# VH-VL binders against Uncharacterized protein C11C11.01: the designs that were tried, part 21

Target 1, 160 residues: Uncharacterized protein C11C11.01, of Schizosaccharomyces pombe (q10200r209to368)
Amino acid sequence: LTKLDRAKLEWLIQGLNCEKGSIGNLLCFAVEHVNNHVEITDAFLKEFFNDQPTDDTKVYDDDYINERGEKKLSLIYLMNDILFNGISGTSLVWRYRFSFEPHVERLLDDLYLFSKRLGGRIKEDIFCKKVVKVIEVWKTWIAFQEETLERAWRNFSGNT
Short names: E, the ipSAE of ESMFold2; O, the ipSAE of OpenDDE; V2, 0.75 times the mean of E and O plus 0.25 times the DockQ between their complexes.

## First folded at step 11 (VH-VL; framework fv_bepranemab)

Design x4 (from w4 with light chain S32E; at its last look DockQ between E and O 0.55; V2 from the best seeds 0.00; counts 0 for: pae E 3.0 > 2)
Fold by OpenDDE, look of step 11:
Structure x4 (fold): chain C 160 residues (1-160), chain A 119 residues (1-119), chain B 112 residues (1-112)
Amino acid sequence: as target 1 above (160 residues)
Amino acid sequence: EVQLQESGPGLVKPSETLSLTCTVSGGSISKYYIAWIRQPPGKGLEWMGTIYYSGETNYNTAVQSRVTISVDTSKNQFSLKLSSVTAADTAVYYCAKGGYEPDYYMDVWGQGTMVTVSS
Amino acid sequence: DIVMTQTPLSLSVTPGQPASISCRSSQSLLHEDGKTYLEWYLQKPGQSPQLLIYEVSNRFSGVPDRFSGSGSGTDFTLKISRVEAEDVGVYYCMQDTQYPYTFGQGTKLEIK
């Protein structure tokens, strides 16, 4: 990516939330720069795992946890939308499947662990349900290799 | 003060679908979930399912295959649909509201509506 | 599913005397978040259930202090220090630690 494109990517990622418009903007960027899918995926992962260390003895700020939750969900929604576009006929966008696939298990593991940080069973349940919906879509559309998704799913579904 | 009111037909024929509505008044429900609970005459309480305002649902496995809970945010209404009803589904049906932590408990209940399944 | 078992199923109490209701769960109600989600509801005659106790021992707003809840793990108790006429009804314990939420059979409290 050019310096300007990279800056734009960072800006889009920083402002990413669960609103359709927010996700849509980054989706468009990802599609337009599909040739740089590896770099974009790396930026995605960097933000996704950009959390404070987990300390069971530490009480985290609720606002922080909620914001991170929204960020993680929005990223997963984006990921889903990118993959969907790849399946729907934008042939080059399918490249993102290969960029994301090696990280699917880690992503779901992180989401599971993160759900435990939300500090309440209801919040946890809602969060997990949202993630499960996305995974179901991935299963339906065969977004990833079956074995990969099954492994990732087992680790997540067994606890939801 | 938030209030709940159940509404729907008091009589449903066997094999048909029971449809009830829970209308919320007196406040925003954006931070609430709604649970449906039923009570057969002279019997105990049975949790049927819950819907969060976000739209996520959980169902009792005993009725999961037949139950659908939904929300209409524009009307501040929640719906319960129970398909393929039998006499065993005759009960008073309640909707109750709870919240996110720490107010997760069901603190407000509707008056309940009696539904009889009969031919 | 977690099975909730109440004992006794009915009791008759003289006004002013104490009452105790037991609730046992088939498995621990301790949630991963460290809380125990056990609630007590009262259904007075001809009325909807109303919340009395949440998280084992917390009285809901407006609930008289003569009501108290205790317990841990799988054994829980609701106590009424001095039963009044207005306490007549059916008491239910409920777990909402995991889905599906499940109620006890109910305990009918009557006044002698």
Scores: ipSAE 0.260, ipTM 0.741, lowest interface PAE 1.9, mean pLDDT 91
Fold by ESMFold2, look of step 11:
Structure x4 (fold): chain C 160 residues (1-160), chain A 119 residues (1-119), chain B 112 residues (1-112)
Amino acid sequence: as target 1 above (160 residues)
Amino acid sequence: EVQLQESGPGLVKPSETLSLTCTVSGGSISKYYIAWIRQPPGKGLEWMGTIYYSGETNYNTAVQSRVTISVDTSKNQFSLKLSSVTAADTAVYYCAKGGYEPDYYMDVWGQGTMVTVSS
Amino acid sequence: DIVMTQTPLSLSVTPGQPASISCRSSQSLLHEDGKTYLEWYLQKPGQSPQLLIYEVSNRFSGVPDRFSGSGSGTDFTLKISRVEAEDVGVYYCMQDTQYPYTFGQGTKLEIK
């Protein structure tokens, strides 16, 4: 990616939220720069795991935790849209699938552990149900290894 | 101070769809859930399902294939639809509100509406 | 599904005397968050259910001190220290620890 493209990517990621327009803008960028899928995936992962340092008192602002939750969901929705973009040919799916697949288990494990920090049973259940919906899409289209998806599905849905 | 009021048809023919509305007044619908509970005449309470303010639902497995619960925030309304009804679905239907987070209990109940399934 | 079993199914109590209702669950009601989501509801004749007790032992606002809840795991009790005429109705325990949420079959309390 050029210096300007990296700045654009960083700006899009920082502004990313769960609104369809925001996700669509970054999706378009990802499609336009598919040959840079590794660098784009790395930027995705950097933001996904970019949590505030743990305070020694372990007191976090509830607004910050809710904002991080929305960001993590927006990134997962973006990832889902990239993988299953119906406008492009099948080969675009495989390029991003290649760069994302090694990290899927870690992403899902992080989402689950994060869900326990939301500070309310209703918030946690809503978050988990939103993640379950994405996992079910991935299971239906056989996007990743079935064992990884099934374990995550059980964790987030509370099923045995 | 939230109040709930169920409304519905009273009489539904077998095999048709029962449709109920829970109208919310006296407060915001934000940050809690609505549950639907029914009670057949002379019998106990059965939880049918729950919907969060954001639209996510949970259904009782006994009715999951026939139940849809939804929310219309512009009308301050929640709805229950139960398809393919039989005489076994004759009951008083309640909507109930969950407490504000972190509370997880049903603190406000509607008055209930009787639905009879009969030819 | 978690089965909730109430004992007794009915009871008749002289005004001023205590009453006790048992509720047993087929599985522990301890949630992963460390709370136990066991509630008690009263349905007075011709009325909707009303919340009495939440999280095993917490009285809901406006519920008289004569109502108390206790228990843990799978075994729970609602006690009324001095029954009054207005306490008549059907008492239900309920778990909302895991889906599907389930009620006990009810305990009818009468005055005699």
Scores: ipSAE 0.432, ipTM 0.782, lowest interface PAE 3.0, mean pLDDT 87
ESMFold2 (binder alone), look of step 11: mean pLDDT 91; pTM 0.941

Design x5 (from w4 with heavy chain T50I; at its last look DockQ between E and O 0.69; V2 from the best seeds 0.00; counts 0 for: pae E 5.9 > 2)
Fold by OpenDDE, look of step 11:
Structure x5 (fold): chain C 160 residues (1-160), chain A 119 residues (1-119), chain B 112 residues (1-112)
Amino acid sequence: as target 1 above (160 residues)
Amino acid sequence: EVQLQESGPGLVKPSETLSLTCTVSGGSISKYYIAWIRQPPGKGLEWMGIIYYSGETNYNTAVQSRVTISVDTSKNQFSLKLSSVTAADTAVYYCAKGGYEPDYYMDVWGQGTMVTVSS
Amino acid sequence: DIVMTQTPLSLSVTPGQPASISCRSSQSLLHSDGKTYLEWYLQKPGQSPQLLIYEVSNRFSGVPDRFSGSGSGTDFTLKISRVEAEDVGVYYCMQDTQYPYTFGQGTKLEIK
């Protein structure tokens, strides 16, 4: 990516939330720059795992946890939309499948662990339900290799 | 003060779908979950399912295949649909509201509505 | 599913005397968030259930202090220090630690 495009990517990621417009903007960027799918995926992962250390005995600030939760969900929604676009006929967007696939298990593991940090059973359940919906979509559309998704799913579904 | 009121047909034929509505008054539903609980005559309470303000649901496995809980935010109403009813579904049906942390409990209940399944 | 077992199923108490109801769960009700989600409800005759105790030992607003809840893990108890006529009804324990939420069978409290 050019310096300008990289800056734009970072800006889009920083401002990413669960709003359709926010996700849509980054989706468009990802599609337009599909040739740089590896770099974009790396930026995605960097933000996704940009959390404070996990301490299951510590009570975290609710605002922080909620913000991170929204960020993680929005990223997963983006990921879903990118993958969907690749499946729906945008041939080059399929490249993102290969960029994301090696990280699917790690992503779901993180989401599971993160759900435990939300500090409330209902919040945890809501969060997990939202993630499960995305995973179900991936299963339905065969977004990833079956074996990969099955492994990832076992780590998540068995605990939800 | 938040109040709940169940409404729907008191009689449903076997194999048909039971449809109930829980109307919330006195407050916004945006911060609550709604649970549906039923009680057969002379029997105990059975939790049927729950819906969060976000739209996510959880159902009792005993009725999961037949139950649908939904929300109509525009009407401040929640709905319960139970398909393929039998005599075993005869009960008083309650909706109850609960909050989120720290108020997870069901603090407000409707008066309940009796539904009889009979031909 | 978590099975909730209440004992006794019926109780007859002289006014002013104490009452105790036990509730056991088939598995621990300790949630990963560190809380134990066990509630007690009272259904008075001809009425809807009403909340008495939440999270094992917290009295809901307006609940008299003669009601107390205790326990941990799988064993829980509701105690009424001095039973009054208004306490007549069916008591239910309920777990909401995990889905599906499940009730005990209910304990019918009557006055002698």
Scores: ipSAE 0.431, ipTM 0.792, lowest interface PAE 1.4, mean pLDDT 91
Fold by ESMFold2, look of step 11:
Structure x5 (fold): chain C 160 residues (1-160), chain A 119 residues (1-119), chain B 112 residues (1-112)
Amino acid sequence: as target 1 above (160 residues)
Amino acid sequence: EVQLQESGPGLVKPSETLSLTCTVSGGSISKYYIAWIRQPPGKGLEWMGIIYYSGETNYNTAVQSRVTISVDTSKNQFSLKLSSVTAADTAVYYCAKGGYEPDYYMDVWGQGTMVTVSS
Amino acid sequence: DIVMTQTPLSLSVTPGQPASISCRSSQSLLHSDGKTYLEWYLQKPGQSPQLLIYEVSNRFSGVPDRFSGSGSGTDFTLKISRVEAEDVGVYYCMQDTQYPYTFGQGTKLEIK
């Protein structure tokens, strides 16, 4: 990516929220720069895992945790949109699937552990249901390793 | 002071759809969830489902194929629809509200509305 | 589904005497957040249910201190230290730890 493109990517990621326009802008960037899918995936992962580390002696700020939750969801929604952008063509989906696939298990495990830290059972329930909807889309389209998706689905659904 | 009031037709024919409204007054719905609970005459309470302000729902598995709970934010109202009703669906229907954090319990209940399923 | 079993199903008490109602769940009601979501409701004759106790032992606002709740895991108890005429009605325990949320069958309290 050019220096200007990297700056635009960082701006889009920092401003990403669950609004359709915000996700759409970053989706367009990802489509326009599909040849740089590895660098874009790395930026995605950097923001996804950009959490304050846990500390046994600290109490997390609830506003921060809620904001991180919404950011993680927006990133997963973006990933989901990227994977479906190529219904009429497979090259974009195949490239992003390849760059994301090594990280899917870690992403799903992080989401599950994070859900336990939202500071309320209703917040956890809503978060988990949103993630389940995404996992069900991925299972329907056979996007990633079936065993990983099935385990995550059971975890987030409370089914074992 | 948040208040809830159920409304809807008191009589519904078998196989038709029961439709009820819960109107919230004295507060914003963005801070509450609404539960629907029913009580057949002379019997106990049955939780039917809930809806969060986000629109997410959870239904009792016993009725999940027939029940739809929704919200109309322009009217500050929640609705319950139960399709394909039978005499077993004759009950008093309540809506109740609960909070998000830290207190999730159902602290305000509506007055209840009797729905009879009869030909 | 978590089955909630109340005993007794009916109770007849002389005013001024204590009463005790048991509620057992088919599974632990301990939630992953460390709290136990067990509530007690009273439905007086002709009225809507009203909350008495939340999270096992916390009295809801305005509930007299003669009502107390206790228990853990799967076994819970509502106690009324001194029954009054206004306590007549049906008492329900409810779990809201796990979907679907479920009520006990109810315990009817009557005055002798």
Scores: ipSAE 0.111, ipTM 0.683, lowest interface PAE 5.9, mean pLDDT 85
ESMFold2 (binder alone), look of step 11: mean pLDDT 91; pTM 0.942

Design x6 (from w4 with heavy chain Y100F; at its last look DockQ between E and O 0.64; V2 from the best seeds 0.54)
Fold by ESMFold2, look of step 11:
Structure x6 (fold): chain C 160 residues (1-160), chain A 119 residues (1-119), chain B 112 residues (1-112)
Amino acid sequence: as target 1 above (160 residues)
Amino acid sequence: EVQLQESGPGLVKPSETLSLTCTVSGGSISKYYIAWIRQPPGKGLEWMGTIYYSGETNYNTAVQSRVTISVDTSKNQFSLKLSSVTAADTAVYYCAKGGFEPDYYMDVWGQGTMVTVSS
Amino acid sequence: DIVMTQTPLSLSVTPGQPASISCRSSQSLLHSDGKTYLEWYLQKPGQSPQLLIYEVSNRFSGVPDRFSGSGSGTDFTLKISRVEAEDVGVYYCMQDTQYPYTFGQGTKLEIK
């Protein structure tokens, strides 16, 4: 990626939320720069696993935890869109799938452990239900390792 | 002060779909859920399901295949649909409001609406 | 599903006398967050249910102090220290620890 493109990527990731326009902007960037899928995936992972605020004077509280939850969801929704919303993008899907696949188990495990930090049984239930909807898409498309997806589905849905 | 009012038809034919609305009025509420509870004449209470203000639902397994609960946040309205009804679905139907963290109890109930399933 | 069993199913009480209602669950109601989600409701004749007690022992706003709740695990009790005429109705315990949420079958309280 050029210096300008990296700055744009960072800006898009930092501003990412669950709004359709926000996800769509970063999706377009990912499509336009598919040859840099590894670097884009690395930036995704950096933000996904960045669970501490950058403001060292800030007291960690439920508002921050809730905001991190929404960011993690927005990133997972973006990943889902990159992988499953193309019509003729087999090469695009293969490249991003290659970059993401080694990390899927870790992403899902992190989401589950994070759900326990939300500080309320309704917050946890809502978060888990949103993740289950994504996992069901991935299971339908046979996108990743079956055992990994089935285990995650049981965890998030409470079914055993 | 928050008030809940159930509305819908009092009579539904067997095999059809029962459709009820719960309208939330009075004051501004941040984060709550709506539960639907029914009570057959002379019988006890049965929880049918909940919907969070954000739209996620939980259903009683006994009715899960036939029930749909939904929300229209622009109207502060919640809906219950129960398909393929029989005489066993004859009951008073209540909606009740519960809270979000830390207090989840159902503190406001509607007056209830009687639904009879009869040909 | 957690089955909630109330005893007695009916009781008659002289005004001013105490009353006690038992609620037993088929499984522990202790949630993983350390709280026990057991509620008591009163349904007065011709009315919708109204909340009395939440989380085993907390009186809801406006509920007289003659109502008290106690218990843990699977065994819970609602006590009325001095029954009044306005207390007539059907009492329900409910658990909201685990889906599906379930009610006891009800205890009808009457005045002798």
Scores: ipSAE 0.560, ipTM 0.810, lowest interface PAE 1.7, mean pLDDT 87
Fold by OpenDDE, look of step 11:
Structure x6 (fold): chain C 160 residues (1-160), chain A 119 residues (1-119), chain B 112 residues (1-112)
Amino acid sequence: as target 1 above (160 residues)
Amino acid sequence: EVQLQESGPGLVKPSETLSLTCTVSGGSISKYYIAWIRQPPGKGLEWMGTIYYSGETNYNTAVQSRVTISVDTSKNQFSLKLSSVTAADTAVYYCAKGGFEPDYYMDVWGQGTMVTVSS
Amino acid sequence: DIVMTQTPLSLSVTPGQPASISCRSSQSLLHSDGKTYLEWYLQKPGQSPQLLIYEVSNRFSGVPDRFSGSGSGTDFTLKISRVEAEDVGVYYCMQDTQYPYTFGQGTKLEIK
């Protein structure tokens, strides 16, 4: 990516939330720069795992946790939208499948662990259900290799 | 003060679908969940399912295949649909609201509506 | 599913005397968030259930202090220090630690 494009990507990622427009903007960027799918995926992962360390002995700021939750969900939604654009054959966006696939398991593992940080069974349940819905979509459309997704799914679903 | 009111047909024929509505008044639902609970005559309480305001649902496995809970935010209403009803589904049906932490409990209940399944 | 078992199923109490209801769960109700989601509801005759106790021992707003809840893990107790006529009804314990939510069979409290 050019310096300008990289800056734009960073801006889009930093401002990413669960709003349709927010996700859409980054989706468009990802599609337009599909040739740089590896770099974009790396930026995605960097933000996704950009959390404070988990310490169950500490009380975290609810606002922080909620914000991170929204960020993680929005990223997963983005990932989903990218993958579906690739599956549809609209463009070379299918390349993102290969960029994301190696990370699917650890993404879901992180989401599971993160769900425990939300505090409260209701928040945890809501969060997990939202993630599960996305995973189910991936299973239905075979977004990833079956074996990979099965492993990831077992780790997540077994705990929900 | 939030109030709940169940409404729907008091009589449903076997094999048909029971449809109930829970109307919320006295305030807006923001961070609530609605649970549906039923009570057969002279029997105990049975949780049927919940729907969070965000739209996610959980169902009792005993009725999961037949139950659908939904929300209409525009009307401030929640719905329960139970398909393929039998006499065993005759009960008073309640909707109750709970919330997020620390108010996970069901603090507000509707008056309940009696539904009889009979031919 | 978690099975909730109440004992006794019926209780007749003289006004002013104490009452105790036990509720046992088939598995621990301790949630991963560190809380135990056990509630007590009272259904007075001809009325909807009403919340009495939540999270084992917290009295809901407006609930008289003669009501108290205790317990941990799988064993829970609702106590009424001095039963009054208005306490007549069916008491239910309920777990909402995990789905599906499950109720005890109910305990019918009557006045002698």
Scores: ipSAE 0.456, ipTM 0.803, lowest interface PAE 1.4, mean pLDDT 92
ESMFold2 (binder alone), look of step 11: mean pLDDT 91; pTM 0.938

## First folded at step 12 (VH-VL; framework fv_bepranemab)

Design y1 (from x3 with heavy chain Y100F; at its last look DockQ between E and O 0.65; V2 from the best seeds 0.00; counts 0 for: pae E 4.2 > 2)
Fold by ESMFold2, look of step 12:
Structure y1 (fold): chain C 160 residues (1-160), chain A 119 residues (1-119), chain B 112 residues (1-112)
Amino acid sequence: as target 1 above (160 residues)
Amino acid sequence: EVQLQESGPGLVKPSETLSLTCTVSGGSISKYYIAWIRQPPGKGLEWMGTIYYEGETNYNTAVQSRVTISVDTSKNQFSLKLSSVTAADTAVYYCAKGGFEPDYYMDVWGQGTMVTVSS
Amino acid sequence: DIVMTQTPLSLSVTPGQPASISCRSSQSLLHSDGKTYLEWYLQKPGQSPQLLIYEVSNRFSGVPDRFSGSGSGTDFTLKISRVEAEDVGVYYCMQDTQYPYTFGQGTKLEIK
């Protein structure tokens, strides 16, 4: 990616939320730069796992945890759109699937552990239900390893 | 301060769809969930399902195939639809509100609306 | 599904006397977060249910202190230390530890 493209990617990731327009803008970027799918996937992962503070004197409150939850969901919704949106062609889907597939188990495990930090069983239930909807899409389209998706589905759905 | 009011038709024919509305006043719906509970005449309470503000639902397995609970945030309204009704669905239908931890409990109930299923 | 069983199903009490209602669950109501989600409701004649007790033993706002809840695991009790005429109605226990949420079948309290 050029210096300008990296700056635009950073800007789009920083502004990413669960609004369709926000996700759509980054989706368009991902489609336009499919040849850089590895670098784009790496930037995705960097933001997804960016939960650790760089300042030990900082106290994390409920607002921070809620904001991290929204960001993680927005990133998962983006990933889902890249892989299953009708404007992503077959060749583009396979390249991003290749880049994401090694990380799917780690992403799902992180989401599950994060759900336990939300500070209430109702907040946890809401978060898990949203993730389950995405996992069900991935299972329906046989996107990733079946055993990984089935285990995650069981975890997020409870005793099923 | 928060108040709930159920509304809908009192009589529904067998095999049709029961449709009820729970109207919320006196508060922001983003801070709580709505449960639907029914009570057949002279009988006990049955939880039918719960919906969170963002639209996520949980349904009683006994009615899961026939029930849909939804929210319209612009109208401060929650809806219950129960398809393919029979006489067994005759009941008073309540909506009830609960919150997030620590106030998870259902502290406000509507007055209830009687729905009779008969030809 | 967790089955909630109340005993007795009906009781008659002389005003001023105590009353006790038992509720048993088919599984432990202890949630993985360490809390037990067991509520008691009263439905007075012709009225909607009203919350009395939440999380086993906490009285809801405005509930008289003659009402108390206790128990753990699968065995729970609601006690009324001195029954008054306004306490007439049907008492329900409910669990919301696990979906589907379930109620006991109710205990009708009447005045002798």
Scores: ipSAE 0.281, ipTM 0.734, lowest interface PAE 4.2, mean pLDDT 87
Fold by OpenDDE, look of step 12:
Structure y1 (fold): chain C 160 residues (1-160), chain A 119 residues (1-119), chain B 112 residues (1-112)
Amino acid sequence: as target 1 above (160 residues)
Amino acid sequence: EVQLQESGPGLVKPSETLSLTCTVSGGSISKYYIAWIRQPPGKGLEWMGTIYYEGETNYNTAVQSRVTISVDTSKNQFSLKLSSVTAADTAVYYCAKGGFEPDYYMDVWGQGTMVTVSS
Amino acid sequence: DIVMTQTPLSLSVTPGQPASISCRSSQSLLHSDGKTYLEWYLQKPGQSPQLLIYEVSNRFSGVPDRFSGSGSGTDFTLKISRVEAEDVGVYYCMQDTQYPYTFGQGTKLEIK
């Protein structure tokens, strides 16, 4: 990516939320720059795992947890939309499958652990259900290698 | 003040589908979940299921195969559908609201609506 | 499913006297988040259920202080220090630690 493109990517990721327009803008960027799918995926992962360290002695404020929850979900929704586009749309977008696949297990593991940080039974349940819906879509579309997704799913679902 | 009101037919024939609506007034439903609870005449309470504002659901395994709970955000309404009803489904049906933690409990209930299953 | 068992199923109490209702669960109601999700509801005659106690011992807003809840793990108790006429109805314990949510059989409280 060019310097300008990187800046734009960072801006889009920073402003990413669960609103359709927000996700759509970053989706368009990802599709337009599909040849840089590895770099874009790296930026995705960097933001996804950009959490404060877990400290059992520290009480995180609800605002931070909610914000990170929304960020993680929005990223997963984006990932889903990218993959869907790759399956049903532009053939080159399928490259994102290969860049994301090695990270699917750790993404789901992180989401599971994060769900436990929400601090509420109902909040946890809602969050997990939202993630599960996305995973089910991936299963249906065969978005990833079957073995990889099965392992990731078992680890996630077994804990939920 | 949030209020709930159940509505639907008071009589349903066996094997048909029971359909009820819970209308929420006096508040934003986005902060709540709705639970459906029924009570056969002279018997105790049975939790049927819950639905969150965004549509995620949990069902009682006892009725899971026959029950569908849904939400219409545009109307502030929640729906209960119970298929293949029998006399055992005769009950007063309540909707109740709960919130997110710490207010997760069912603090507001509708008046309930009686549904009789009879030929 | 978690089975909730209430005892007694019926109770007749003289006004001003105390009352106690027991609720036992088939398994621990302690959730992984450290909370115990046990609630008590009262259904007065001809009315909808109303919340009395949540998380074992917390009185819901507007609930008189004569009502108290206690317990842990699988054994829970609702106590009324001085029963009044307005306390007549059926009391239900409910767990919402695990799906499906389950109620006790109910305890009918009457005035002598």
Scores: ipSAE 0.714, ipTM 0.890, lowest interface PAE 0.8, mean pLDDT 93
ESMFold2 (binder alone), look of step 12: mean pLDDT 91; pTM 0.940

